# Designs tried in a protein design chat: VHH binders against Pentatricopeptide repeat-containing protein At3g56030, mitochondrial. Part 36

Target 1, 310 residues: Pentatricopeptide repeat-containing protein At3g56030, mitochondrial, of Arabidopsis thaliana (Mouse-ear cress) (q9ly43)
Amino acid sequence: STVNPNPTASPGRRTCVEFDNLIFKAGSSGDFEAVRRLLNSRVVNACFNTTATFKFLTNTDSYSSSLEDLRRILPQTDAGYTRKHSYETLIARLCKLGRIDDALVLINDMAIGEFGLSTCVFHPILNTLTKKNRIEEAWRVVELMRSHAIPVDVTSYNYFLTSHCYDGDVAEASRVLRKMEEEEEGVMSPDTRTYDALVLGACKSGRVEAAMAILRRMEEEGLSVLYATHAHVIGEMVESGYYALSVEFVMAYAGKDKRLDEENLGSLASKLIKRKRFKEAKMVLKEMSVRGLRMGDALREFHEKNVLQS
Short names: E, the ipSAE of ESMFold2; O, the ipSAE of OpenDDE; V2, 0.75 times the mean of E and O plus 0.25 times the DockQ between their complexes.

## First folded at step 21 (VHH; framework vhh_7ocj_1)

Design k24 (from n3 with D108E; at its last look DockQ between E and O 0.85; V2 from the best seeds 0.64)
Fold by ESMFold2, look of step 21:
Structure k24 (fold): chain B 310 residues (1-310), chain A 122 residues (1-122)
Amino acid sequence: as target 1 above (310 residues)
Amino acid sequence: QVQLVESGGGLVQAGGSLRLSCAASGFTFDEYAMGWYRQAPGKQRELVAAITSGGSTRYGDFVKGRFTISRGNAKNTVYLQMNSLSVEDTAVYYCAASPEEWLKWIGEFDYWGQGTQVTVSS
């Protein structure tokens, strides 16, 4: 979905937090007509729904009376963006509560009402199911998407890929990759999350050189490398005893992003100290100092005691 | 459990032929890429031949048209026909396998057989 909040609202206008608080109060007291009015008026005031909007819904049991009231009033919200976003926000909340069957009921409500189903409303459902290792159910949701002519996007496949790579299930990860290639005859481009999952998978199998090759490919494709992706590689190198290579890796990437450099060199130094690799740790800390990178208190103390005084 | 069992190795005179087989089990064979590698004493392991699930092949430069990789999907077996053998072909030959799309991204085969010795005498 698109979001277009008005920046620099007039003094005294309600904020998104204030709307969420009012909806919380109304929903908690059972005043669902007020909830409906607030869902409409917040969009008119350029204050879109947040992860807090339906936080008054706390029941983890399937199908509560509060949900039935929400199912009654949501069709009566303003058509278009307001109603669509209300549904997708509620679906995400239900997924956070573990109420997948209820989220699917809302999918069906949107389909019957012709309220504009799209791929993004399915994302929290797929994410939740794959994180809980309910893979068969997640594929059934993909089939439901197809039955409504809803395209399966790279984000959807990434939930499956990440789950399989985390588990070290290379055969299933490969099947997901094949489906991604088949889906749009190779038009579906891998994104940063796809590469992150692949690096995680390479690291889980102990294949550091493969992980580095995947990182190089990320850069060749013009994608920004996530802190988490670098962390996978650094962690595996240290865990596998490739201490000199780990230093070489962080130095090869140093100088391009100061925030990344601080995270990479800092975390590597900490891991090397923990494993009593003080020679390598001193090298990393010296480079951090030369480059003007920030250190945490423990690293700064170690550096001052063991590098500057030696 | 993935298993790759090579057979067909042995002693052969220069100019001769051997046919290696690799029986595969524990995975969906037609989803996997297969390969043959070799390693002579003191040398690093090198690619001899690889074949995709769809039958596309590739060979190491030293093969020079002498070897042919093929797969029998009904038998879950990959083959290496080795002709015009020379003493330089003496090595342990290893079967390798990986899920095909995974291999395209990772660049390394996941599973390896125990190897079969090929010895070429003059």
Scores: ipSAE 0.574, ipTM 0.845, lowest interface PAE 1.5, mean pLDDT 87
Fold by OpenDDE, look of step 21:
Structure k24 (fold): chain B 310 residues (1-310), chain A 122 residues (1-122)
Amino acid sequence: as target 1 above (310 residues)
Amino acid sequence: QVQLVESGGGLVQAGGSLRLSCAASGFTFDEYAMGWYRQAPGKQRELVAAITSGGSTRYGDFVKGRFTISRGNAKNTVYLQMNSLSVEDTAVYYCAASPEEWLKWIGEFDYWGQGTQVTVSS
């Protein structure tokens, strides 16, 4: 009785990375049927698409043909989440490649096919256009959203707001804020990104005190502050020559989040050193040491040479 | 370029009246809030009056109904009518402007005039 113990090794659940690699191979070789199957399979295995899923699609000679093949097979993916998620992922990839027109073509495909258009599908497009200062085009996309009865959310407006604030254009930023306020569908509530943009705008307009006031408001409202938000303030303070104030600022916010402290104090110390503000830099580094904060190699070297040997 | 030019300041006796004017240029006037501030020697700058694009007004506590801020339609001008002036009102008065929604968030005006001297003699 020869018991053939062939233990059918349960095919180990493939990771998201493994799926991405398989899709990359299939896409690169032009096997889009395999791509379709893998897109279906990964969702069944609770492996969602990543930013690497369509990495095989690049700005090369094969771009147009590959896109056509993708447009052909995506409607053939499993209906519901799989299909929608695949479109979203591909749109994001196209935006990363700067192929906004092609992303809009996919939006149209989704509309015609009724594949679950939503506000979030437009976010990568709006983000890319506003970052490139293609503001009028971005507004046309907003109109497109409205034409499909898709609501414009705070995130969408934040892209515009951030762009104008980055440019220091407070007039345009104000107009965006007005539009947000006038939005008919419910009380649009500012979020962390809204405040981040405003802090950035305040800094870019030379209003450091106003930026700080906005930060205080965030705290009062119980909103989490982004690392970038503090970075805006620190950067502007140093740029404007407010060295003592910058030290005071980072010290005032220190003690709540170790990672934030490392980022803020470390960044400030580096900036101060670059500007040959050694006295202030030493103060910051001493504080980092006292708090047991991690220093980068350059800062550590500076600290050893200039603080510990004194 | 945004420009704010104040006029109408000068010497006045206690109990007298002055009308300050601020001519604005270089921005869309109807989208901006306008304001008047004053700064006396050795004192901090303080809000006298502000007016929104929609015509809503705010006054400093010391105004007590003596001053009126208004917008002129035709000439992008903001006015400050000051009545019942006292020696304590002696200061440099500054015109200020800011995009309205921005001002709501930032809480400070972005643009300032050079100021006009108001002196009230006892």
Scores: ipSAE 0.559, ipTM 0.821, lowest interface PAE 0.8, mean pLDDT 92
ESMFold2 (binder alone), look of step 21: mean pLDDT 85; pTM 0.863

Design k25 (from n3 with A50T; at its last fold request DockQ between E and O 0.89; V2 from the best seeds 0.74)
Fold by OpenDDE, fold request of step 22:
Structure k25 (fold): chain B 310 residues (1-310), chain A 122 residues (1-122)
Amino acid sequence: as target 1 above (310 residues)
Amino acid sequence: QVQLVESGGGLVQAGGSLRLSCAASGFTFDEYAMGWYRQAPGKQRELVATITSGGSTRYGDFVKGRFTISRGNAKNTVYLQMNSLSVEDTAVYYCAASPEEWLKWIGDFDYWGQGTQVTVSS
């Protein structure tokens, strides 16, 4: 009796991608009842929504009708996590589309329906507005949060801080910092993004030494440093003509993460070449080679021509 | 545009007094920390005094109670009263300003005046 062990492939748990594709098809065809069912089903199957979940919603002629249908079916999703998560995901999608007013309409829907309105629901809106330098509108959203008794967190403030620091507006950055300090003690501690913004601001204001000091402080406090934070410093060093220092900087931080090293050293090398700082560029490329770091095509060509043939 | 204009410098005899003024414009004065620095020939710039928006003051070690920094809110002016001056106090004195909370992170002032010469003769 040769027991053919062909294990009946348990109907394979649909992946998040599969759910997203199904929702896309349903949404694109106007079958929003199917969308509702799929939103419920994916959570039951431990598949969270993604940035692609509502990708069928675009700035096209069908936008308004689709949004109306979504607003109709979302309240009909399973109560609790599923419903809240769906609103959050859709709000994020609307923000990506630049439909801030419609995102705010959904906020109102959540408020009226008591669908779990929280601080995180506002983050995409604040992020989008501040990135677009719509600062006054962003503050109105903060006031809206407060009106719903929603606390304003460090993340929310960081959006403002980052925006002002990016613009090199140290006065406005300072005002944001003051507001953060005026919040309840311990609730508004600077985090990785706060430090990133400050480093950025220092760089934009031509204060490389200060940027480095802030970075050191960040490290001393045990906060994870973002790749972007290093990029700010490297960029400013090169812009300010601190070529040797920039090489020292990337070398000092090299060896911890290969991918980051590739990005940092590669970026620096490219910037140096662009500035016709070939000596320093060669140093960086040599180090990349020694460490076995991947070079982009342009850098590889430069390395072959100027380092290996010399 | 932020502007800091120093005045009140000049020649004074040892043991004498001077009052420096810094007229500030182009920013919200009450949100900025203000400071005085000095630089003597061949020496590094050194902190003389700072004053916060709230009126808290800090002085360099060499001041030893001889100098007083103060704010004039109505005129957006910061003052440095210098008493018991010595030859060693000869320097160019600079007014400085920075948003207060920003200054806490950056550690140095962002805006500087052109300076005023103070010469103390023996």
Scores: ipSAE 0.852, ipTM 0.942, lowest interface PAE 0.4, mean pLDDT 93
Fold by ESMFold2, look of step 21:
Structure k25 (fold): chain B 310 residues (1-310), chain A 122 residues (1-122)
Amino acid sequence: as target 1 above (310 residues)
Amino acid sequence: QVQLVESGGGLVQAGGSLRLSCAASGFTFDEYAMGWYRQAPGKQRELVATITSGGSTRYGDFVKGRFTISRGNAKNTVYLQMNSLSVEDTAVYYCAASPEEWLKWIGDFDYWGQGTQVTVSS
């Protein structure tokens, strides 16, 4: 009934880093039976695959012997979560390496083996293609998903939406939103990433008031706003000369997450100082001090000179 | 580049009619919601009418059935038929456009014409 108070004295419990290191050594030396066993045993130890699990695979130029060996042993991993997650992780690694065609070969392997194809194994492919602005190829992957009767989910559409919003392409963003509304499985429910993309798009279009309305709607629905979304809004407000509004914005969201507060208020103060908005910057720095938030060196010097000495 | 060019404005006697046109280019007309707004001197811009890509319309409260918005998709043109005009209708009238699904989220039109003057004399 006792908990082990010092787990370092118990060498049998491996960490996720240890499993990834062992897999790296085994894969690098060509011991793919060891790779198979380690993929199975890490799940027993409550250690799941990471972005490092297949880092020994480094060849981006062609179908390689290492991939062929992985294609041979992955079907031999434990059925269910272990095998499915191993395929997903390897597909993500291949996408990182730019080997999209090889990732699609693994999709086919999963289909033939009936290893539980689902929407989530396509996500790395769609993410990579949309980030590289290979939008037509990404839509062809969506058609491939449909040919396997794999539903297209909110996450899949969010990759397209984020890409178009980042580019400020409101017409293409609107087409994605139309497709989301037209989903034959019913009305698609926007999630945190959908709202983030819309806020980003509103900011890229210079529509600060729209971005604020979308953020308010997120708050009313109990959804949390990402750090990056805050940064986009703050940046656009300052760029557009909405200095007082930018201060009001960061104050309205302060108090929920100390790390977020440090990022938001610190970033805003720095931007205001750079633009010589010293009155607004003093307000932000005083609030940071009152809340006990950490400041960088330049902000501390400004605060000492202009707030504490006044 | 999106372009919206209004025409059909001018001077008209109270009780008269005018038909405004807005020629649109630089986008897929069938995917956009279109609208008419107006702004009188010293007043805020106000909604006159909107029309969705599917033809559904909405009017500002002051219209009271006197105005009709329509769209000619073959000509990439949106129209505003204005009947029973009064001096209170004197304003600059602006054509507006946005991708329809985007507009639902953003809440305001992205693109605006230069406007056409409508002057109603007593």
Scores: ipSAE 0.601, ipTM 0.852, lowest interface PAE 1.3, mean pLDDT 87
ESMFold2 (binder alone), look of step 21: mean pLDDT 85; pTM 0.861
OpenDDE, look of step 21: ipSAE 0.744; ipTM 0.893
ESMFold2, fold request of step 22: ipSAE 0.468, 0.520, 0.475; ipTM 0.808, 0.829, 0.814
ESMFold2 (binder alone), fold request of step 22: mean pLDDT 84, 84, 84; pTM 0.851, 0.852, 0.853
OpenDDE, fold request of step 22: ipSAE 0.846, 0.844; ipTM 0.940, 0.940

